# VHH binders against BTB/POZ domain-containing protein 2 (btb2), part 29

Target 1, 284 residues: BTB/POZ domain-containing protein 2 (btb2), of Schizosaccharomyces pombe (o74778)
Amino acid sequence: MSMNSSTEISQEPSIMKPVSSISSFVFNAGFLQGTFSDTTLIIKGETYHLHALFLGRSPVLLQKLIENNPKGDVHYTIEVETEDPYVTKESCLFVLSTLYCDSPRIPAEVNVCSVLAVSDLLGLDTLAFEASSLIEKSIRPETMESVIRFLDPNFEGLERLKMGMYPRFTSGLFNKAIQVMYNTLVSNWNTEYARLLCNLPFEVIKDLLESDKLTVGASSMARYKLANEIVKMRASFRKQNHIEGKGDESVVLAFDEGSRGIQLVHIAPGAESRRKIWKATSVR
Key: E = the ipSAE of ESMFold2; O = the ipSAE of OpenDDE; V2 = 0.75 times the mean of E and O plus 0.25 times the DockQ between their complexes.

## First folded at step 18 (VHH)

Design y1 (from q1 with S100K Y103E; framework vhh_6qgx_2; at its last look DockQ between E and O 0.59; V2 from the best seeds 0.68)
Fold by ESMFold2, look of step 18:
Structure y1 (fold): chain B 284 residues (1-284), chain A 125 residues (1-125)
Amino acid sequence: as target 1 above (284 residues)
Amino acid sequence: QVQLVESGGGLVQAGGSLRLSCAASGFTFSSYVMAWFRRAPGKEREFVAAITGRTGYTFYTDSVRGRFTISRDHAKNTVSLQMNSLRPEDTAVYYCAAGKPSEWEAIRSGEYDYWGQGTRVTVSA
C-alpha cells in the first residue's frame, strides 16, 4: 500500500470569537439596555434612555435635540408633548426601536393604529404609511368599528371620517371601509355592525343604503325592509342612551334610478317629527 | 454555572392571584433581558412577559396585559411575575428565561440563552 492514509490533523478550537454584529449590539446593548445613553426622552410622562445619534433619524427628534442643546452638552433632555390617546408606552417603545434598526417590520402583537400615531408624532413617514397599509388590509366586519373610531374618535362626522386624524396617512381609509361594508352589511347589520351603524352620521347611512353598490335581495322591498330595521335600531339606540337633538329618520319608497327604490329622510326635532308619515310617491 | 430557579407556583381558584419568582445566578444579571414563558399541557411554549435590564422596559403578551406585572430586583438578582385575575387558561408550567435579544421579534421568541426548570401553576374553575 504505497498511499499513506493518515488521520487528518485536528484544528485547534478557535478562541477568537467574532464580536456581535453591529445590528445585534445596537439593538440589545443600545436600545434595550441603554448602554452609553446620552439622551433622556420624555413622551406623555414616560422616560426613555436613548442615544442622540440614533434619535436623529427622526426629523422631529433631531430638531428637538438641536433646539434644546445647540452647543452640544454631554447629556440631552428632550420632550415630545401629546394628548393623543393612541400614543401608548408599548407603541412608543416599538417605534423608537425602529430608529435602531435597518429594516423594521410591524409585528402582529403591536397595535398598528398606535404605531401610526407614534410614527406621525415622530415624523417617520415610511413607517406611518406601512401602518396605514396594514390597517387597510385588516378591514373586515370584526375590525370595522375600531377602524372607524380610529378615524373619528370624537364623533365629529363625515369630514373627519374622510380624512382621519392623520390625513397624510389615513385619507382614503374610510372609503375602503365603505367598500367592505357594501359586501358585508346584509350579513352583519344587527351583529358586528350594530353599534357602528347606530353611531355613523345620517349622511353616511343614507348614502350607504341608497347606493346601487349595495345588493339587498331581488326587490326594492327587501332594501326598504332592511333600511327600516336599521333606522329603527338607530332610534332605539338614541332612546336607550338618552341621546337628544338628533331628530327623526324615516324611509320612503322612491322610483329614481340609482336609488334602488328607497330614500332615507331626516326630520328635525319638534312637532314635525311627530307627523313624519311618508307615502310612496311617483317621482317620474 | 448559570442557574435560573423558579418558585411560587401552585393551585389557585379562578380570579385569584399568585406571585412567581426566579432567582438568577452565574451571570451578570443586569446585562440580560429576563422573561417568563409558559407551556400548557399539549401546547407549545408561549411568551408571557419580559423586562429589560438597566432600562426596565416591560413587554407582555396580549392575553395577560393588565393582569400580570413583571418586575426585577437587581439587589437580589430576582425577577418576579405578579399574576392577578387568574383564569383556567393560565394553567401551565411557567419558565424563567434570560437572554440578549438582537431584534424586536426576538424579545417574544424562544431564542433565550438560559432557561429554568419551570414551576407549575394550576387555575381551577
Scores: ipSAE 0.657, ipTM 0.874, lowest interface PAE 1.1, mean pLDDT 86
Fold by OpenDDE, look of step 19:
Structure y1 (fold): chain B 284 residues (1-284), chain A 125 residues (1-125)
Amino acid sequence: as target 1 above (284 residues)
Amino acid sequence: QVQLVESGGGLVQAGGSLRLSCAASGFTFSSYVMAWFRRAPGKEREFVAAITGRTGYTFYTDSVRGRFTISRDHAKNTVSLQMNSLRPEDTAVYYCAAGKPSEWEAIRSGEYDYWGQGTRVTVSA
């Protein structure tokens, strides 16, 4: 007989001072205090005491309310399941609070990635887009690693990075990040991007270094030098961290119809590094 | 008369712990958000943590997350701040506050109705 201790929130009518606005009232008395709450929402084991009327602003929550109240109970209990690590108690509180507001602003102190995650989870597209926009605007050399990790926490590959964890909102963020990298990599790669470059998948590095958007002055040799330094750095990182089995990386100068380019080549483990000068045969 | 009385401050070594307490009187304790703020020497007052009344929601500044825990005892009309893994940067006068925030930003902005006199926390290196 598991005594479901329904913590009866004793509804003592707190004589609320006349709140100057409906918005202030519903935020304070409604959201913060849970006054006359008719809904228990559970997300990742955390309980929120909310109001079904306001939850209706979330298509996801609305659907759950409809599904879970076939008998017309006075109190709703709904649970949203997620394993998303970016869904946090704080971000849930913030995003849920926005349901009680007309025009919520994402504060600077709130993790915008987490806001995006929760907004996506709850189907709050406007807020999700706003969060995505803020993430985009936050892309800097200093934030690049965090943004990239947000897109692909496990660095699974280029396609994952391009889509991100929330494809509806994170698609394109990687491209913007890469644009910033193209502009800043030459001057700051050793300070700002070293860790990131060591963790990025080979395909991403290849794409980055082989891109014509990466301009290292007017010199193909300078580009080659940069690429080689990055490859050496990655190799050193693998060695220091005992990362085995990933093979080696090498930079090759490629000559195509008068243009000098670079190619990044992966050497499989055990393959004798025969410096085969691969003549890029122009596949006609 | 409304009173907020802080206690528990003192000198502690880095990595140590302190528990601050604030005793509230003169208002309906459960209807107020209780918060801790701190002011370091030469710095402005900053938000540390807050806890709502009936709902028990907690809010933290990023620098204290995972180290500090705010709690309240409705029976005793007290709010507490358990501070673990203290750092020299946590050195400040800590103030207890009570209020009814009307928006999200107000939780952290210091728009609270009542304030304590503060308790000094000094963390030595």
Scores: ipSAE 0.836, ipTM 0.946, lowest interface PAE 0.5, mean pLDDT 88
ESMFold2 (binder alone), look of step 18: mean pLDDT 84; pTM 0.863
OpenDDE, look of step 18: ipSAE 0.813; ipTM 0.937
ESMFold2, look of step 19: ipSAE 0.595; ipTM 0.856
ESMFold2 (binder alone), look of step 19: mean pLDDT 84; pTM 0.864

Design y2 (from q1 with V33I S100K; framework vhh_6qgx_2; at its last look DockQ between E and O 0.55; V2 from the best seeds 0.00; counts 0 for: pae E 6.9 > 2)
Fold by ESMFold2, look of step 19:
Structure y2 (fold): chain B 284 residues (1-284), chain A 125 residues (1-125)
Amino acid sequence: as target 1 above (284 residues)
Amino acid sequence: QVQLVESGGGLVQAGGSLRLSCAASGFTFSSYIMAWFRRAPGKEREFVAAITGRTGYTFYTDSVRGRFTISRDHAKNTVSLQMNSLRPEDTAVYYCAAGKPSYWEAIRSGEYDYWGQGTRVTVSA
């Protein structure tokens, strides 16, 4: 029966659909789709089609928008220059997306180090501090090498390690990493930390192994043996990788007050320097 | 009415390449973000890649970044996934999806509006 099928059809009243939330519309239509975008933003040769109103929540981008279009033209073209390798396309997309949100959170799938780098670039201090806090909480043997690399990606040495590449946000992270190493070195020196220890500056290795905050065992001989194993590992690494001109490193038993029973010594390149140390008691 | 039709699946050796395609019809293609998801045997569906419409922004899961490339052709209403350096772990049924994510994490979630039937990709060792 045709009439009976018509009466069983769900009746649809004529009403307007509810409008999507402002936040949903702004994120999807605005940020993701670029609907009515008025700004071409260029970072490291990558192009983003965005909205000056939202970009203005970044102090850095606001200044560039004002400088680039003081007369209020209908389209902005602005560029942010950087050579920072941690500034990546996806990290820029995430950080820029936070300008379109009220309470953004840093999700697990984004690279937090890159989020910090982009946040610093764009003057987004709250997000940069949140990224730094997440990095600090993530410091453990499995992540230690990546954190240290982030602090000193160009192997500049101790002064860079202390500050990191973004001093306002990364100062102090190295000290926290060292504190974690005091409690984890003995169990991880030849595994998780092997490559890291080979690449750290000698002064860091010396301070770490001589510190009274590091407990190896009851005797100074246990510390001496561990330190010697690490020095050997570093020397083998240099030989395996054809690293020259660094001289030698050695461990000496220390009987003077104020030592933990050892001293690490860096010997200038040359057999004569090593021989002097070995022959300190020679009769000739 | 709405259809997402995947093609290009098959059997390949590890290290090989494969190109998936998804033809879209029955909706306004350019107003949707297009994505690829995959389901390995015995596993839950996981995000692979997504691409926005007008802006062309791309998103990738970590395990495929640098190996897979998502692209879309607005004239043909298709989205493609070029898969290079394939590994046995990439073995899965690959699904095309279309949606309008409203926050960052939604891009990678499985709550898209439209889904294809899937195309099987097998990568032998």
Scores: ipSAE 0.675, ipTM 0.886, lowest interface PAE 1.1, mean pLDDT 86
Fold by OpenDDE, look of step 19:
Structure y2 (fold): chain B 284 residues (1-284), chain A 125 residues (1-125)
Amino acid sequence: as target 1 above (284 residues)
Amino acid sequence: QVQLVESGGGLVQAGGSLRLSCAASGFTFSSYIMAWFRRAPGKEREFVAAITGRTGYTFYTDSVRGRFTISRDHAKNTVSLQMNSLRPEDTAVYYCAAGKPSYWEAIRSGEYDYWGQGTRVTVSA
């Protein structure tokens, strides 16, 4: 007769001083302290002690709550699975805390990309849009690499960059980044920006350098010079990092009906660099 | 009477480690979030780390993330800060604090109810 001594966790009612607002109370007693928590939420191996009522504000969590209560248990156990590297413990804590708040603001100390990731994961669209907006506003030459990596961590290509990892919220960010890139290229790039240019896919570089929005010194020659510098830099980078098989890049001056432009061409590995001066035959 | 007593400060070389401890008394320890703040010479007090009571959630300033670990012992009413890979920039007086933040920013803002006297940490180059 093994007396299972149910250690009644004597929840000593911490006589909380009358908190001036319900929001303050639910944040402190509810979220931070987990008082009378009825839900265990697990994300990436981390455990959160929460309240089903507040989790209902997330459509994703609400659905999970409904699905996981077939037995009518008083305590809910929910697991949200994700392999998203931007989902962090800190961002989860913050985003989950917003479920206990009336009007959450994203603090500067929290990684806004991670907030977007967790908000997307939990179906918190308003917060996700806010995070996206903040990311957009943060786009600068100094932050560009981090933003681009957030959109396409593996630099897989232009289409991936355009969509981002969270297409509902990130599809516009690359366009904004491109605008900043144009301005940065005109005003000189720093070493950090150079690194970004070396990591960007060929298609992005091509689009960037061939764009009429890129006005360098108001001359085609200046544009050509810049393009060549970038191509040389990229080539050097590939050599230094032993990146093989991507072929070579070359800048060509294009003459079309009085307009001077530049074209960036990719030379496949093994293709004899016959400098074919492509005469732009005017397709009549 | 509420007391927070810090210990474990000292002189350490860059790359070294220290463990700070804060002993709490005079209040319901589990009902408070415990935090570490620091004040470097000529600088304002800044948030370092915090840990909740029952839930055990931890918060860190970015500059210490991965290097510092906050923990608490409910049986002993103590909070600890394990500091690894110390840098000269970590030189400061470290303060233990106890509070009941009512919103997210309050965790880091220094709006805490009780404060220790501090313990000095000096990291030499």
Scores: ipSAE 0.837, ipTM 0.947, lowest interface PAE 0.5, mean pLDDT 88
ESMFold2, look of step 18: ipSAE 0.658; ipTM 0.880
ESMFold2 (binder alone), look of step 18: mean pLDDT 84; pTM 0.864
OpenDDE, look of step 18: ipSAE 0.827; ipTM 0.943
ESMFold2 (binder alone), look of step 19: mean pLDDT 83; pTM 0.858
ESMFold2, look of step 20: ipSAE 0.031; ipTM 0.516
ESMFold2 (binder alone), look of step 20: mean pLDDT 83; pTM 0.858
OpenDDE, look of step 20: ipSAE 0.833; ipTM 0.940

Design y3 (from x3 with Y103E; framework vhh_6qgx_2; at its last look DockQ between E and O 0.58; V2 from the best seeds 0.69)
Fold by OpenDDE, look of step 18:
Structure y3 (fold): chain B 284 residues (1-284), chain A 125 residues (1-125)
Amino acid sequence: as target 1 above (284 residues)
Amino acid sequence: QVQLVESGGGLVQAGGSLRLSCAASGFTFSSYIMAWFRRAPGKEREFVAAITGRTGYTFYRDSVRGRFTISRDHAKNTVSLQMNSLRPEDTAVYYCAAGKPSEWEAIYSGEYDYWGQGTRVTVSA
C-alpha cells in the first residue's frame, strides 16, 4: 500500500496586490512584464513585447501597426529600421516605457542624446524637445566635446554642426555650445579644451575665431594673438598625431573700411605659398 | 518564507572576473524583477543591474555597462551577475533584490520587496 503522498504544491495565489494606479499597473504588468502583449516590436535586432494600444501613442508606430495588420491578426509584428548609432537598447527601453506613462521624465541614468534619437525615430516630439532642452542645459566646457560629437559625429562641417543630426531638435545647440566656447576662451582655456579645438574642422575654427563675438582683450591684436596660438596648437597637434594632407592654417589681420578683424586662411597641400598680398578691394 | 541567498563573492585582482549568483525561493520568481545592488565602504547603496522576468529586459549602471552581465534562470530560480574587468572601485557588498517596480525610477531607487544578505566582493589593485 504505497501511500502516494500527493505533495499538494500549495499554489499560494499570488495575491496581486491591487496596483494602486492604472499607470503603475500598465508600467509593471504591461511594459516590464509584457503581460498580455499583443505586439512584437523589433528595433535594431532587439525584441520588445509590447501592447498595440500604447504604441499607438507614437505616430510612427501607429502607422506601422495599421499597415502591418490588414487581416486583423491578434498579434502584431512590427519592425522599425534604423542605422542611427545613438539608438540603443537602453534608450529604446526607456522611450518605449514612456508610452505607458502619463508624464514621463527623463532620468539622469539614461543617455539624453539617445533619448532624443529614439524619440525622433518614433515621432515623439514632446519627449524629443525635452531631451534637447536637457542637452542644452548640460552644455559646459567639460561636456561641450560630447555635444559637438553628437551634433556631427564625423565632423563633416559647420553646416552639419549647426543643424545637428536631428534638425528639428538640434539646430540651436551648436550656437549655444559656441557661446560656451567663447566664454571659455576669454576666461581660461586649458589643455583639455585645446584638444577640442584641434579636432574641430577648419571651417568651425574659422567661424569661431573670426567672429566678433570673440571679445578677447577688446583689441584686434589680442584676437590675432589668440588665433595665432590656436593655429599653432592645431599645427602641433597635427604633427604629433601624424595627421597629413590637411594643409596649413594661417592668421591674417584684415582691414575692412574702418574695422580691424582677423581672417583664417587655409593653404592646401602643395599650393605654392604665393604671398597673396590681400589687397583690400574697396567694394564700392 | 522568502529567501534570497547570494554566493560567488571573494577576492579578485583588478582586471579579473567573478560570477555572483542569487538563489530565490518563497515567491513567484517570474513575476519579479531581479536586481543587484552594491554598497561600498562608507558609501550608499547603489544600483548595479536588473533583469525583468518574462521579457528579459536588462538595466545597468553606466559604470558597469559592457563589463557586467545580468542573467536569470527561471528553471532554477536564480539570478546571476557576471562581472568582468573588475576594478578596485567595484569593491563592495553585493545584494540581490526582488521587486515589482511601478515606475522607471523605482528600478534604480532600491524600492524592492525582498533583499538578500549580501556577498562581499573585493578587488585588489
Scores: ipSAE 0.772, ipTM 0.915, lowest interface PAE 0.6, mean pLDDT 88
Fold by ESMFold2, look of step 18:
Structure y3 (fold): chain B 284 residues (1-284), chain A 125 residues (1-125)
Amino acid sequence: as target 1 above (284 residues)
Amino acid sequence: QVQLVESGGGLVQAGGSLRLSCAASGFTFSSYIMAWFRRAPGKEREFVAAITGRTGYTFYRDSVRGRFTISRDHAKNTVSLQMNSLRPEDTAVYYCAAGKPSEWEAIYSGEYDYWGQGTRVTVSA
């Protein structure tokens, strides 16, 4: 028979509150609350009150700690400068928090592109590769524009698209995006992809629409019609947004079976009129 | 006894502003993360914003970032939520909470230690 007094008293949790696990305590008291913090870290004007011991797990921050405390002061003050718009306060908080954890997981809710940017900034290669892998797995019509913008946020063009802004981690993502587009373009060109297709470089549009990997109906006329719709959409976009000096684009039925029966042509600003396209088809 | 008391709720037109306040007593205010959650009619409670104690780090739900600002007054033991550019979708009962999250995802979860009774915010079209 149990004695009510001793056992039931031990079940009064307000008096017997357990201590936090070391990992939980380090995250809450250390990272979130800054208890015993010895470092002021500044990124893009935001201040973080953190611990050199944990920050030293970042090769970039470790070097900064060594370089920016030559006097041996008890307090470290370090700064990481960047103009990168993907480096945000919340992405910095998340990535910095991973230095206080053993096996951090990138949550589905967090902006993975921003995690990659901050991970690259702080030299956290494993986390950056994990972020890149998640971006690759997330490529679909609904996310395509945001992925492409992440690769080329300043609209620099094809060379930037192929490498992205973080080449060690983002090279090849554009090719994966194009592979997805081969299977999804026909159903999404005037909806999910409309704005994206208007902003992509002509050479990307040309390669995409001329590729034998793209399936458009049963005949070259279906591909010709789709290509014309996209070229018209791009021209309307330039006119509506007062974008001038980009020349004209057109679609020509091709003799060459390697191009799936079409060729996209671009006439640079100041080139001869569209009439020349109709005349310069072939010679023997 | 621990108490969290929200105030400042009311009826406001879309595009308007409100400032919620939460008065805390009965615990060491500076050692807790303070948060706002909300529950719309027929929906689950959802995270709105949080602020740490000493460090002042802030966390926001994506849909309110840039419109809402969480702040904290250690002298008065209050946490506030300035809500600008209000939308009908912001209509909910807003709850103040205090806790000690032990991992990243816990900042956003509803497993905080102490909760207020809520203050009602209605945003008319």
Scores: ipSAE 0.667, ipTM 0.877, lowest interface PAE 1.1, mean pLDDT 86
ESMFold2 (binder alone), look of step 18: mean pLDDT 85; pTM 0.872

Design y4 (from x3 with I33V; framework vhh_6qgx_2; at its last fold request DockQ between E and O 0.56; V2 from the best seeds 0.69)
Fold by OpenDDE, fold request of step 21:
Structure y4 (fold): chain B 284 residues (1-284), chain A 125 residues (1-125)
Amino acid sequence: as target 1 above (284 residues)
Amino acid sequence: QVQLVESGGGLVQAGGSLRLSCAASGFTFSSYVMAWFRRAPGKEREFVAAITGRTGYTFYRDSVRGRFTISRDHAKNTVSLQMNSLRPEDTAVYYCAAGKPSYWEAIYSGEYDYWGQGTRVTVSA
C-alpha cells in the first residue's frame, strides 16, 4: 500500500502584494500595460505605447512632442531616428521605462552600453552618466575588448578611442581602460587581450608598451621581450588575416640618459629595412 | 479559478524546434504579463521570456535571444514560446506564469502571481 504522498503543492495564496506605491502602479499600469496611452513612439521600427506627460522628462522627446502636435491632436505620434547599433529594442524598453520611475537603477540584466546609447539619444544625461560609470567599473581583462569596441568599433584611431561614440559620457573610459591594461597586460596579453592587441592601432600599442606606467618586471629586457612577443603576435595576425599595406612593426632598445627603455618603430610598406642604427638622439 | 495549463513539451534533438503553449483562464488575461520560466535538473528556476498584455513588449533571457520567440493570442488567452535551435542546455521543465510586475527587475525575478504545472522539454545531444 504505497501511500502516494500527494505533495499538495500548497499554492500559498500569492499574497497580491498590494501595489503599495504610485511608482509601482505607474510602472505596471502605465508603462507595461500602456493604459490610456496617448503617444506612439517609434524607434528603429519598433513601436512603444507611452504617455506624453512622462516622455516630457526627455528633452529630446519633449521637443518632438511640442513640434508634432500642431493640430492639437489627442494622440501623439513621434519618431526618433537612429542608426546606432547599440540602440536596441531591449535597451529602449528599459530606458523608456525609467521615465516612469523616480530613481531608476540599471539592473544587471540590461546591456549598459546600450543603455548609454539610448540615454544619449533621448537626452537623459543622468542615466547616461550612470551607465558610463557602470561601464567604467566593469573594465577588466575579460571585458576590455568589449569596452574598447564600444568606444571605437572599427579601431579608427587613438582620438576616436579617447572620445568614444558618445563623447560627453565616454571620453574618460579609454584612459581608465588603459590604466587597467598597464597593470594586467603581462598576465593577459596572449589570452584575454590577444585579439584586442592585434586590432588596436599601432599608436595605441606604442603608447601602451613604451609607457612607464606599464607594470613589467624590473628589467628593460622584460619589457623588450613582452613588446617583441606582442609585435610578433600582431604580425602573425596580419598575415593570417591578409591585412596588407600596414607595414611592419619592430621593437628596439632605447638608451636614454640613465634610463633603459624600448621604442616601437613602424616600418612603412616598401621601405627597405635600412637598418639605420637609430642613433638614440640624446634629447639634450 | 485561475488556471495556467502548459503544453507542447517533449523530446527533441539538438537543433530542433518546439512550440510551447500556455492556456490561461480565470483572470483578465490582457492585464497580466505572461512569462515563461524554466527549471533544469539540479538548477534554480530561471527567467526565459515575458510578454506584456496590450503593449506586446517582449523580454528575453540573453541565452535564448534570437532563438526563442514569445507571443500572445488574446482571443484565445494563450501565450506561446517558439523555441528554435534548441540546445541540450535548454533541457528543463518550462513553466508558464502570469503577473503584474511593479518594477523592471520583477519581470525577471519570478515574482508572478500565477504559475502553471510545467511542461518538460528534453533536448538530446
Scores: ipSAE 0.844, ipTM 0.946, lowest interface PAE 0.5, mean pLDDT 90
Fold by ESMFold2, look of step 18:
Structure y4 (fold): chain B 284 residues (1-284), chain A 125 residues (1-125)
Amino acid sequence: as target 1 above (284 residues)
Amino acid sequence: QVQLVESGGGLVQAGGSLRLSCAASGFTFSSYVMAWFRRAPGKEREFVAAITGRTGYTFYRDSVRGRFTISRDHAKNTVSLQMNSLRPEDTAVYYCAAGKPSYWEAIYSGEYDYWGQGTRVTVSA
């Protein structure tokens, strides 16, 4: 056996394992693995094994923990009920993980709209505002339809679009989307925006196409042609999908300065009865 | 000694299915996040799916969600990846990994502690 230097020890350095940082231990052992979990949280039928101490950072979950007094093994069982389709398993995992972190960031791997939905559900206003800011920054032709659907998933119309489904956080996003459309409509109307333009309320289409913020070409004839193509596309969409009772749309040349040489005209469904009224009067 | 051994790779037609398996030894399976990564010819390694050993939380790459299912078997100390509706773009070497992510993005990154040698999956048109 050869002599060894006095600077060496017989034990391997691996037996001198350092203690994990508090943040690393809390995230991995606590959140991901549920070590020493004392709470069963149920959201939309999915189960999460978590810790009341950290969940209490959500005002919504704190209230539910206070309302549920555990017995025996000191275990909480709480449920958050929702029908919101944007509340998903993966978005719940991310948002819940932020309760175990000091300064969480919303990464690219998560659906930001779903993060906003879960943040609102759990009363996490700062995270919801951050999600809304990211949605706003992400608005482009490729994402436009998904953003508009997030604002109005049930096709309720203009008033829903203005507010979105989470008004404190989504009010104003629609106006931002419209601002982006002014710069991108001409290049995308029959491609990225085709389905979206067919589903938008007439009032939105009218305001968009009549706006002086929209630049179409060198003359008002270019705007007239574009508007007419979009109106025809919308009519074809309604026919292809057997949508009735929505009235008719048309584009008219106009020479007042406010409409940039065109006006979009809509005959609401109620207007169809004027001809019947006239016929009924004349039949007597 | 920690070891991860993948199996179940092979050749399959588009629309077909394969089940990959990863046998783990030398550590407590329930203390780790287990993950699958893949490397396609001429491309960088990318995340596919992960599962937490104890709680069973699952994470998926968007392009595989709904087609692939990750699962674990504590008794056999294995993790599996059921791959359905396979496409030619799923062709890659699939690697099993184990680690202890300390923040959200680490779940998806290649910063895992242990890696297998990989199993080849080829999806023909």
Scores: ipSAE 0.745, ipTM 0.916, lowest interface PAE 0.8, mean pLDDT 86
ESMFold2 (binder alone), look of step 18: mean pLDDT 85; pTM 0.875
OpenDDE, look of step 18: ipSAE 0.760; ipTM 0.913
ESMFold2, look of step 19: ipSAE 0.686; ipTM 0.893
ESMFold2 (binder alone), look of step 19: mean pLDDT 85; pTM 0.875
OpenDDE, look of step 19: ipSAE 0.825; ipTM 0.940
ESMFold2, fold request of step 21: ipSAE 0.609, 0.598, 0.619; ipTM 0.868, 0.862, 0.872
ESMFold2 (binder alone), fold request of step 21: mean pLDDT 85, 85, 86; pTM 0.875, 0.876, 0.879
OpenDDE, fold request of step 21: ipSAE 0.832, 0.842; ipTM 0.948, 0.945

